# Ledger of designs, part 2: VH-VL binders against Imidazole glycerol phosphate synthase subunit HisH (hisH)

Target 1, 225 residues: Imidazole glycerol phosphate synthase subunit HisH (hisH), of Colwellia psychrerythraea (q47xb5)
Amino acid sequence: MTSAKNVIVDTGCANLSSVKFAVERLGFEVTITDDITIIQQAEKVIFPGVGSAKHAMKNIKAKNLEAALQGLTQPVLGFCLGMQLMTESSTEGKKSSTEGNNDDNTSHIVPCLNLIPTNVEPLKAQGNRLPHMGWNTLTQVSNHPIFKGISEGDYFYFVHSFAAPISEYTIASCEYGSTFSAAIAKDNFIGCQFHPERSSALGSKIIQNFLELDSTELNQELVNL

## First folded at step 9 (VH-VL; framework fv_ofatumumab)

Design A16 (from hfw with heavy chain G99A, light chain Y91S)
Fold by ESMFold2-Fast, scan of step 9:
Structure A16 (fold): chain C 225 residues (1-225), chain A 122 residues (1-122), chain B 107 residues (1-107)
Amino acid sequence: as target 1 above (225 residues)
Amino acid sequence: EVQLVESGGGLVQPGRSLRLSCAASGFTFDDYAMHWVRQAPGKGLEWVSTISWNSGYIGYADSVKGRFTISRDNAKKSLYLQMNSLRAEDTALYYCAKAPYDFVWGSYFDYWGQGTTVTVSS
Amino acid sequence: EIVLTQSPATLSLSPGERATLSCRASQSVYSYLAWYQQKPGQAPRLLIYDASNRATGIPARFSGSGSGTDFTLTISSLEPEDFAVYYCQQSDNWPYTFGQGTRLEIK
């Protein structure tokens, strides 16, 4: 097996080539893998994802990655669905009447990895078009190390219908009919609702900040929103 | 074996409506996003519409926005396209196509049906 | 929208020859590019996804390369069944768009 400093977790649910390209153009080597040993031995772990939490968790369990991901102690950066999978649970939106109860909110809940104790719920778009798709600004930005060189008002690319609410774990916010967490963090786990690999120079800055991150910076006093 | 079978095409006059159906088999239908892609006679391919596994995301090409409605019935393993206010420019072979993932972002089309012909003519 | 331009429009070759088909994007699509083969009267068939990954069941003579704005589909040694229309498609930005096609025909 090949050891790797930087890895991208292959959950089978994402176009991982674009994430790999985003890392490599910054001059870093990175390996896409679902090998538990290689993931555990890596210095940095990128956890991307697209799609629904339901399908992603099914594949994570099928690949026996759940416990391995929960036990990681090195820095981990999740993108989009990867951020959502770091939470306690996700609601998948309204099921059809033939598949569940109209008023049973629990029928829509998908348990996730529970790395950051918040939850994902349908975005309260207040009549705005779903998904929230396109460029939008960060309304508040903490002094977390991944945001070095990033300011309030900076544009990032979003495409999502579900979001984590503002909580003690929020490190950046965004507004789209309501205010939601653009990024969350707890200990070594960091998640971005936006797609850094698609967010031009600023997205590249997030990836660069993460890959250059000294683990001692995560042991400093936490500064959330 | 993955199979997608389209139906509901035909000859229709401008301004009228048609409803296309796509019956899916050979895979877990509710785990994947679905698409409609069309091809005008002698022309290339044009993406028309997409729907995520749970109908949480629905997107349309600008040329059909406001006139076409995509929907799915996961229990019946079926995809639909309701086409209203049809124009001569909508004349095409309409393909049902499967995404490789349950969401619509980053999508290519790993399996296609045989297509159903829609002709809009006076 | 992202415009994909394929060249040449028509490529005339003989069986056994190497075919090289080009697809250029009006802006970077990173690695989000797929290639399809379409034979007369048939639906398109996926050949390559994410620029260089061969789809299931596709013969080894088909390969894809490129990133950013410049992509190539290569058929190392043409077989009679390879004469068809080939389309590229980008999945980087919505709406999804296709190239206009390259017709590969027998010389």
Scores: ipSAE 0.007, ipTM 0.524, lowest interface PAE 9.8, mean pLDDT 86

Design A17 (from hfw with heavy chain D102E, light chain Y96L)
Fold by ESMFold2-Fast, scan of step 9:
Structure A17 (fold): chain C 225 residues (1-225), chain A 122 residues (1-122), chain B 107 residues (1-107)
Amino acid sequence: as target 1 above (225 residues)
Amino acid sequence: EVQLVESGGGLVQPGRSLRLSCAASGFTFDDYAMHWVRQAPGKGLEWVSTISWNSGYIGYADSVKGRFTISRDNAKKSLYLQMNSLRAEDTALYYCAKGPYEFVWGSYFDYWGQGTTVTVSS
Amino acid sequence: EIVLTQSPATLSLSPGERATLSCRASQSVYSYLAWYQQKPGQAPRLLIYDASNRATGIPARFSGSGSGTDFTLTISSLEPEDFAVYYCQQYDNWPLTFGQGTRLEIK
């Protein structure tokens, strides 16, 4: 048993090494681990992910991480799919013409960790191309501590076809055919739809703000409407 | 040993198209971002385009946006650059380059190919 | 875009001398800066990454330093094979950009 101050949860997904590099290049040490004890004892937990919610949830359950993640009381930051896994469920099933109507890969609803009580649904792109891929601006930014030094109009990198709608948990918004949650938060759980590890200096600022976060700052009023 | 071998360069007229290829070997191709960097005769290096390991993240230099398309075929371990509406200013040696870390798309370049020459002339 | 300005444009020295090459960024790039060497007719070769880390196989005479906007590549004692063009590159922000190069030539 070893202890680690900062951890990246090994969900079995790609992108873990890139997240580790993004943290380390800011001067912080971080450990990639699926060890429940190390995760529970960490001061900061990063929860990344790319790919499908269905496969990520299967991996989380196979690693016996579901209950451990749900019980975390320290600050937790999720990226992209990691944010989506923090919600109650993801509606990521699309009809596969190759496999027909009985294809389980088109399953409509994927139960997630239910850390933040909102849901992920297909992005209402209003005729714009999916995925929403590329640089886009934050249209509204709350006073949440992770946004210290971040302003409305700042560019972040997005790549997604599913999004959480605007809700009481929204701490930043973005517009792509419709307005959706660029970031959500509840208590110690914070998720961003964009990829901070890919969003250059501003993305590095998000990661730095999180790693320097004092848990007492999460008790401030954070929601704007 | 890491090897990157570019092909597809040549002499083309302005307004026409050309497709460059890069064959990669000696590393797990599908885990690394790949890049195109060009160098005009007697000039410095200019970044052209980047594609992430899974094609989920793509970037272009402003000078080529809307005209060039980067793509990759992980099964074939190959990188491509489709160049449309070519201009005299696109005349350069085009290098294929590899990112240094698994699953990091914006970085420095640890390995370079020898380049393939594109000449756009009327 | 972030502009990298290298100085001097040309540096004329003799073998055995110390070379100091500068790269200045128009805004902070933290430590996200690499240095490359290019010899005539050859592809660039990575020398230094993350401002100060020497790439595999690069001789100890090459060193990098600096952070933020000011970076230096130092060659402690020039060998004949070191006369080449040197480029810095930032990877803090998009687009990825290179400096214009410093030509190191024999006196």
Scores: ipSAE 0.006, ipTM 0.461, lowest interface PAE 13.1, mean pLDDT 85

Design A18 (from hfw with heavy chain D102S V104T)
Fold by ESMFold2-Fast, scan of step 9:
Structure A18 (fold): chain C 225 residues (1-225), chain A 122 residues (1-122), chain B 107 residues (1-107)
Amino acid sequence: as target 1 above (225 residues)
Amino acid sequence: EVQLVESGGGLVQPGRSLRLSCAASGFTFDDYAMHWVRQAPGKGLEWVSTISWNSGYIGYADSVKGRFTISRDNAKKSLYLQMNSLRAEDTALYYCAKGPYSFTWGSYFDYWGQGTTVTVSS
Amino acid sequence: EIVLTQSPATLSLSPGERATLSCRASQSVYSYLAWYQQKPGQAPRLLIYDASNRATGIPARFSGSGSGTDFTLTISSLEPEDFAVYYCQQYDNWPYTFGQGTRLEIK
């Protein structure tokens, strides 16, 4: 048997080593793998991503990981693009040339894993520079277990041009020209738009809270903000 | 095989403009971030500008901000750098470089062109 | 801006010897560090990315190590074609920055 307690899904992302170091600094062992059997048998799965949803979904499909990820029942935590891939779709694909709303051009919509039924859209930055890059605060924080010891006004590191809107799946919000989901969750799937591996001691708390989760805690209905 | 071929460099006087081009082949151009990196004579490497696969993110070094404009034409598989208000300090070999991902976050440069020389001299 | 400092500025060694090149960052860049080789009259070539991963086609004698602020490029047994300038680059934060370079002289 080749099982591992904690795994980081290898989607071909340059972020993998930094995520591994962030976990190991907390005293946990973790294995980077694209092996379906090892992923399915793990107790905790971290799903990081960097780059575009289009590129990441090509890699996921090429590695035959799509169905395996969709079938996971243990806790799964996605970072940045990893969160975006958990949604139904991203408009990040080939951008349409439209005077106003580009949402109707289906050739530019990238289908994602559909683990959490919301969508990723261009961030409505209202004149602020894109990407949203740097330290910013959580404006609202739910009672979700990953936020134990985290409060409204706490700083996390963001780098993104696309975001999920506020919805019933939002467990933390952030504001950058408009209000968007800093984190989303449904059942065992949790995603953070920010980078916990780069968010100092507070980011370490998020990772620790996740790795210490009992899967039964996620079966409870979470209160939205 | 991945190839990047720069053109458009030359000798220009201070205050004038030049437009650099980079022709890409051997990969799916519209899936990757692209970059310009320069090297002054006898000096090291300096990042100049970056553009994501869909032009949704564009970044510039402070030394060129407001004077240079990066752009791309995915249908033509080409990257551009419009250089305005050129200064003697802009004299360098300008490299076109490819990132490993479609966005610019966390990018190193996996392939480079041969460079095109820009000399700004009176 | 993150500053990368390379040492030594110049390293003179004979073929067959081991070369060790250092790159230090002014703040943690985690593992977001790449190494490039530039031969006279040529474009830079990617050697190492994510601190320790060899790029496609790079010989096994090249290895990278380190994390946080301290990084090392090692060439286990120098070949004549390894005469070049070596640059480190961080991609943890904007703007992207390069070290000033280490010149490796054979002999």
Scores: ipSAE 0.007, ipTM 0.441, lowest interface PAE 14.9, mean pLDDT 86

Design A19 (from hfw with heavy chain V104E G106E)
Fold by ESMFold2-Fast, scan of step 9:
Structure A19 (fold): chain C 225 residues (1-225), chain A 122 residues (1-122), chain B 107 residues (1-107)
Amino acid sequence: as target 1 above (225 residues)
Amino acid sequence: EVQLVESGGGLVQPGRSLRLSCAASGFTFDDYAMHWVRQAPGKGLEWVSTISWNSGYIGYADSVKGRFTISRDNAKKSLYLQMNSLRAEDTALYYCAKGPYDFEWESYFDYWGQGTTVTVSS
Amino acid sequence: EIVLTQSPATLSLSPGERATLSCRASQSVYSYLAWYQQKPGQAPRLLIYDASNRATGIPARFSGSGSGTDFTLTISSLEPEDFAVYYCQQYDNWPYTFGQGTRLEIK
């Protein structure tokens, strides 16, 4: 009947209930939906994801969400895979079963939504166990509005084997054998490699900061690292 | 009905060890962070240790780092605290406590056990 | 570490009176503050979480307010069973810390 103020995009992800609970405990109402009209009319959009970029992009296209997501002008916050889907592409694809040569990476690129012009690549863990699973600190944090009350050294929950490198779009960094983007942003699109919905009080601050965002704060000054 | 039942407390001499256990029931144990909180006789509450739902993050109070080890067995729905090199100042009632948020480790404690007494004295 | 200071240390009141208990944090904990009640020989019982939300089964006479560094627990009309020690706890940052408690005593 009516539009929702806050929306969680239904990407077919199993953890949507945890995301909804994380929002609701902050006193906000939120609707899980794959309805293009409701998503487009929302004031805030949360874009979660778990699983592979290839499978997620197939689901997004099957639901006719690709163009709708690309056209959003209100603030959008992606979590983990949701952040990765905001990039140009992911090299998450598998090598051909008939080939094992070193040029396979370019042939197995998964095109994503291209909302933030960076790419997802295998995490350079330098001998550390993959996936990067567990609690880890933010090593650098920008003045981006979602980081109000968040400082370098604060712990967030990560579970990933792929990451975006440091770029002009990086708003927070993390180190796990190498330094990677813990969060990226461009205009109204913000992505966190970590899981705010699993990161307890600190994760709740990220979600609260996002839901309380005035869109003019995103355009006030460049806030990238 | 959520229930947490602690055991393993007792009287020990300084420098010795004890292992505390907490048996959990009435909730999906695997999804929640678990905590140990202690209270010295006549004193207030002091956080001791936290373990996330998957054992991926573990935190300790500075007073117990290097001496205490928290662990959990999700299949047995049990939380443990291995206490080594015990000191007189470790004398307290030790509570097992549950976090309220699934798949998150930092939070308040929505349910507490009855506690198990540890007395470190010669 | 974040230090929580509770005041007063002891409050002596009669049944039917209003009790106001304060908890002050050394730095902002936003709304990430809980209140517990502890009776002699018993485990702590959660009363309030996220500064102002009543836990399940907690009577309406209990209310919490505040944000940032200054928090209040109010009991609008004391009943005999309310005389206990009350603790605040922050869960904004590591390590978790508790206030030293306010003891509510019957006159």
Scores: ipSAE 0.006, ipTM 0.457, lowest interface PAE 13.4, mean pLDDT 85

Design A2 (from hfw with heavy chain W53D N54R)
Fold by ESMFold2-Fast, scan of step 9:
Structure A2 (fold): chain C 225 residues (1-225), chain A 122 residues (1-122), chain B 107 residues (1-107)
Amino acid sequence: as target 1 above (225 residues)
Amino acid sequence: EVQLVESGGGLVQPGRSLRLSCAASGFTFDDYAMHWVRQAPGKGLEWVSTISDRSGYIGYADSVKGRFTISRDNAKKSLYLQMNSLRAEDTALYYCAKGPYDFVWGSYFDYWGQGTTVTVSS
Amino acid sequence: EIVLTQSPATLSLSPGERATLSCRASQSVYSYLAWYQQKPGQAPRLLIYDASNRATGIPARFSGSGSGTDFTLTISSLEPEDFAVYYCQQYDNWPYTFGQGTRLEIK
């Protein structure tokens, strides 16, 4: 059987080389794969993506990865779309635009992996332009191990029109017209709305914290936001 | 203000190589992702390749993967496209284009050069 | 890859008329859609980004609308200089893709 310590899940939805390079420049080896056995045997799983939740979920189901991902017990870190796929659902195709042309609040709902029981909704930008694109700060940061060396006011790179609201699963927040979850976590599943692989030295720190994470640290009592 | 000037195009035989250059001015080159977009004669636009501000992130269209290499020299404010194993279907006007941000994800093209013509013919 | 289909392929109108150009995506691209204008012998020029935001220097007669899969570029009253080819582009996912273009020609 082939095995790998660190894995990047190939959901087929994004070019994954940049994530691989971000990991490798920190001195870690990592394998991009959609092989269930390799993913299940890995010590760390990175779950990245860009694009639509609908397309990503279609690819996950086509590769028979849905049940395998839901059964993972090792630490898993999602980036941007990867975080959104960890939720119960994404309201894809609805926007806070001036048009407001959706007739049914349940239409365009994309069921996701339901690893963290929150939902992704159109970002309430309150007149600010969508997407939320560019460098922005974390307004609140919990004591979660992923944030060792990260402080409130630190800049990360965002590009999104949809966001998870603040909930009991929020471990970092950001403001762009409204406050939303910059990162969420439950048990072994951790997601960040920002792109660590594009967030320079601070993004590298998030990836390093994750790759150095001891699973026992996830059992510590966390401070709520 | 912003200017992008392409060079290095020409007539070349199938299987040979060309290197395109793009000289940038009027903005802080080091802070933006750069891109190559091509247009075949009488056809529409086709994205070719992207590179982030510090070359940390690179992408290619499937049609050119393994044959083309994008690179940049921030000290010289220049973008490059090394084109190997050229095919007749690579015949196009090649545009250098600037993204609005330092990264390659989610980019539109806010400024374009005038393009340089590449003709691949026997 | 995400396919963008523009319609009509050719639109024949007179100065002073309203032009409505369509771009349809094979899957949702949210609002990650841009519009470009290209005149013969010239590079494309950005008109609209994020579906509805007008780029710097672009006249108010140009507007963009839509989200998800259906997008529209509207020119409220055509000027002679507006007769050109128009392209939409999505940047929701890689690879970046363009529509085939709509040629706006004088009647």
Scores: ipSAE 0.007, ipTM 0.459, lowest interface PAE 10.9, mean pLDDT 85

Design A20 (from hfw with heavy chain I58T G106D)
Fold by ESMFold2-Fast, scan of step 9:
Structure A20 (fold): chain C 225 residues (1-225), chain A 122 residues (1-122), chain B 107 residues (1-107)
Amino acid sequence: as target 1 above (225 residues)
Amino acid sequence: EVQLVESGGGLVQPGRSLRLSCAASGFTFDDYAMHWVRQAPGKGLEWVSTISWNSGYTGYADSVKGRFTISRDNAKKSLYLQMNSLRAEDTALYYCAKGPYDFVWDSYFDYWGQGTTVTVSS
Amino acid sequence: EIVLTQSPATLSLSPGERATLSCRASQSVYSYLAWYQQKPGQAPRLLIYDASNRATGIPARFSGSGSGTDFTLTISSLEPEDFAVYYCQQYDNWPYTFGQGTRLEIK
């Protein structure tokens, strides 16, 4: 029977092949799966998101993955939307572009997995173009193990309009009109707002650091900013 | 069966405005990003604008920024493109296109309408 | 802006022959590359997404390959209905861009 050392959670995203390719380029085997048993038995779990927080949570619930993901004790790395789904909620709710009549609809908050107790809110870009799309630098980097060989000023690829604010869970920051969490972590759950699979040699280093991670390093009190 | 039907095209003078519509059926409209792509006579394809499932994210080609506005009405299953300050270079067949999910930044176009013709003439 | 360059501009072949169409990106687009077919007077039709995944309903004779900057669309044995214009499109970064097209015509 098939057991997998490294797993990519099948969130229904059409671009999961690019994440698999990024892992395999480093010489690691990895399996894309939505099988709860295989995910739970894996040594490392990569969690990419699909679509908006609303659509991704709908897919996670339809696949009965919510409780399984919340119960994982091995290292888990989320990318972009995957990071956002690890928070308590996203304010990426329904909006209307109605003109004329004063017909204000209340924005809906999307509950997420609540693995890391922070929230995702609209990025305060201060007049800069949204989405924040392209290469940008990490302004602060903690001593978290995934950042071995990564330093302040290193470039990573971003594409987002929502962000988690700076908090006790921030392990790297970035500035785009305002300062936000480029990466967050709590215990075994690690999320990157940037796309390591698109961030050239530095992104490959993040993925490699994660796949080579000793889980005992994650329970140190000093890994967060 | 997924269907996208564009309307609102026509002949218009430079500097004027035109509003395109796209009626969608055969899928859950509010679960998907929607896009406008155009094609000038005898030329290739050019992406014009994109909008997320909830209208929270929009994007525009540099050539149309500040002049065109994309919008959607999920209750009516309709996509719109408000085109202001039209130029001769905007002359094209305008296609309504569906993304494969609700993303606006990682989108290819899995279904297309037949297109509606916009001619901006002197 | 990421520029996609397709080659050749025109490819003249006969039914039954193998067609190989190239698309090259000015910078890496990883696997975020799609291929479309457009017949005269018709809207484009999605053939391939994520560089190598065949879209629903697309015949097995169509295949895509490549990653990074160099991509190929292959039609293993041309049918009469395959003579059309083919476009590649990248969706790695905004703005979304298309190649200029390759016209596949009957010899």
Scores: ipSAE 0.006, ipTM 0.510, lowest interface PAE 10.4, mean pLDDT 86

Design A22 (from hfw with heavy chain G106A, light chain W94Y)
Fold by ESMFold2-Fast, scan of step 9:
Formats: structure tokens, sequence, C-alpha cells
Structure A22 (fold): chain C 225 residues (1-225), chain A 122 residues (1-122), chain B 107 residues (1-107)
């Protein structure tokens, strides 16, 4: 039987090799897989994503991964879109050219995995350019184990036009025209809006903290903002 | 199989407007991001604009921002580029290009049309 | 913006020879780099994406390598149809940028 301690869920994302490299340079082995049994037996699961929630959810459903992901009890870390897929739903558009509406208030809602009960909505950038693309700071950071050695003011790489608002599930915040959740968590599910695999030494520290995480720490420590 | 056919190019005077169209076939148009890339005579490639599958994400090169508007009609399987306040430096062959995903922030261009020529001359 | 510099500007070789084309980025683009081939009067054709993945229908003689700032396109044994202009493109950050091109010509 094939088994793996650390896995990266194959969601059809083209950048899986860069995530694998980020893990391996820290001295850990990791397997990219869409095999439900291998994912369920892993000690740590990384859930990366790039693109739209609609595309990702189509792929997850086509691979029969939806129920399997929802049933995971081991630590799971989502990156960028991976974080957004952990929420209840995502809004991806303000306007549709296929509908008889000239107003840009037409929104598209995509149901997601509902692992963390918050929602993703258009980022209120207040005139700043979208997507929010580039390096930006964490404005508040909780005592969650994933943030060991991470402080307010530390820089991470972001690329997104949609964000989760501040809620009881927020474990780090960021400001770009408005304040939004840079990271969210509930139980064993942790999501980062930023890309740790692209965030230099600090991003590597997030990945290291996750891979060294003792699952009992998630139950006993104060984790919210 | 995948076909992208541009139209709407021509000779136009500086300060005027032109609208380019791209007709797509051979793939599910509304599942992919679409892009405009241009090439001035004898020069290299320059990215112009990008639009996600649902028009939720749109980007422009700084040289065209405020003058050009990208849009799409998924029911008609068509991509558009509205070009206002045209300048001589906008003279180029304009390519319609398809991305491999429905998003725009990590896109390369897997299929290209043959292009439509825009000449801005006084 | 991220600047891509291709070298050499022109490469003169004979069929059967190995071609090595370079693309250097002004900052890290990780593996978010693609290579295109353009023949006179034709649209560009995707050869390589994610630095090293060969696009559908592209012959095995084409290979890509590199990460970060230094990338290479290799054609192991040139065929007559390979003489064209080659462009690299980064998609790590906006704006998307292309190199200036390498022209591969018959010696």
Amino acid sequence: as target 1 above (225 residues)
Amino acid sequence: EVQLVESGGGLVQPGRSLRLSCAASGFTFDDYAMHWVRQAPGKGLEWVSTISWNSGYIGYADSVKGRFTISRDNAKKSLYLQMNSLRAEDTALYYCAKGPYDFVWASYFDYWGQGTTVTVSS
Amino acid sequence: EIVLTQSPATLSLSPGERATLSCRASQSVYSYLAWYQQKPGQAPRLLIYDASNRATGIPARFSGSGSGTDFTLTISSLEPEDFAVYYCQQYDNYPYTFGQGTRLEIK
C-alpha cells in the first residue's frame, strides 16, 4: 500500500511543483496526489489553489474529492484560493455580459467546501488597483501555532481580488483599502490568503510551522484574533 | 480545433476610436480567461489586456489604461477591445489569445488568433 | 515591471545542431515562465509553460529548464522548421512581460 506523511492535494493547479519545491527545500518529503485514501491517511495536508473558485470546485467535484476533503481530521493548510475554497461561498464577479443587466452589481456566488463558516466577497479596495498584487504586511497576528516567529508588520506576497472579511475565524489581518482576513482557521482547517510558497523566508516559516505542528496544539491554544 | 478569429482592424486617425472583436470556437469559451496581445511592425510582443471567464478580473497595460476597455459576451463566444483616443504608438497587429484557466493572475497563452491590423496614422 | 532579457539576439546554426536560448528575469518569477515560437506571418505558438512543461503537440526535441531568474530553452537537434523567432514570457506578476526575442536563422 502506498502511504505518505505529507500530501499536496492535486486540484489541477499548474503550480503544484512550486509548492512541492517549497516543502522539499525545508527537508520534508511530500506527495502530490488526488487519491482519496492517500489524502485521508496523511498526517498533514496542503491544499493549494490558483484561479477561480468556480473552476476549482468543478475540478474537486469531478475528482470526487468534495466529501473526502470535508471529512479530514488532520491539519490542513490552504493557500490563496485554497483558503477561499474552505469557506461557505465565494463571489467572483460584479458583472455578467450574458445577462440582461447593465449594472455592475450583478454578482456570481460559488458554493465552496464550508469547512470554515465565513464567506469570500469582492475586496473593498477603495480606489486601489485590483488585483491586490504584491508584498503587503500583516496588520494583526493571533497566537495560532502557524504564526510562531511571525509578527505584526511582517511582509507576505498577495495576489487576489476577493477576500474573507474579519470574523471570529480570522487569525491574521491585512489592509488594502479595507481590512480583510489574511488568514482564517477553524479546528484543523487553516487558510492563508497570501502565498507562503512565494513569500520568501517568512513564507517558508509558515510552511515549516505547519509541517512541525502537533495536532493537539490546535485544540488547546488561543487561535483567534 | 481551437479557433480564434479577430476582426475590426483598419486605418484610423489619431484621437479616434476602433472596436476589435474576436470570435472563438472549438472550446467552452466561458470556462477560460481571454487576452489581447499586440505586436508593432518589426517589434516584439506586448501584453495589452486580460479578462477572466466572468469579467470579474480585468487588467490593462499602463500604456492603454483609461483608453482601452476589454469585454466579453459568453453567449456569443466573443471577446472585444474598445480602443479610444488612439495614438500612433498603438499601431500594431492585435492578437486575441486564450489562457489555460478561467483566471488571469497566472496566465500564459495556449492558443492565438492570426491577428487583426490596426494602423493609426494622420 | 519585470524585465526579461533574451540572449543571444540572433543565433545562426545549421540543421542537426543543438540550440540553447537564454532568458533572464530582473527578479524571481519562480517557475512562471513560458516559451513561444513565431514564424514570419504567423501567430506565436506555445512551446513550454511552467518553465519545463512541454505544450500539447510540441516535439520532444524542445525542452525548457530553469527557475527563479535564469531560464533556458533547448532544441536538441534542429529541424529546418525550427528556424523562427523565440520569445519568453513571465506570468508571475502584472504586467505580463515578454523578452525581446531570439531570432534563430540558418547558417
Scores: ipSAE 0.006, ipTM 0.517, lowest interface PAE 10.7, mean pLDDT 86

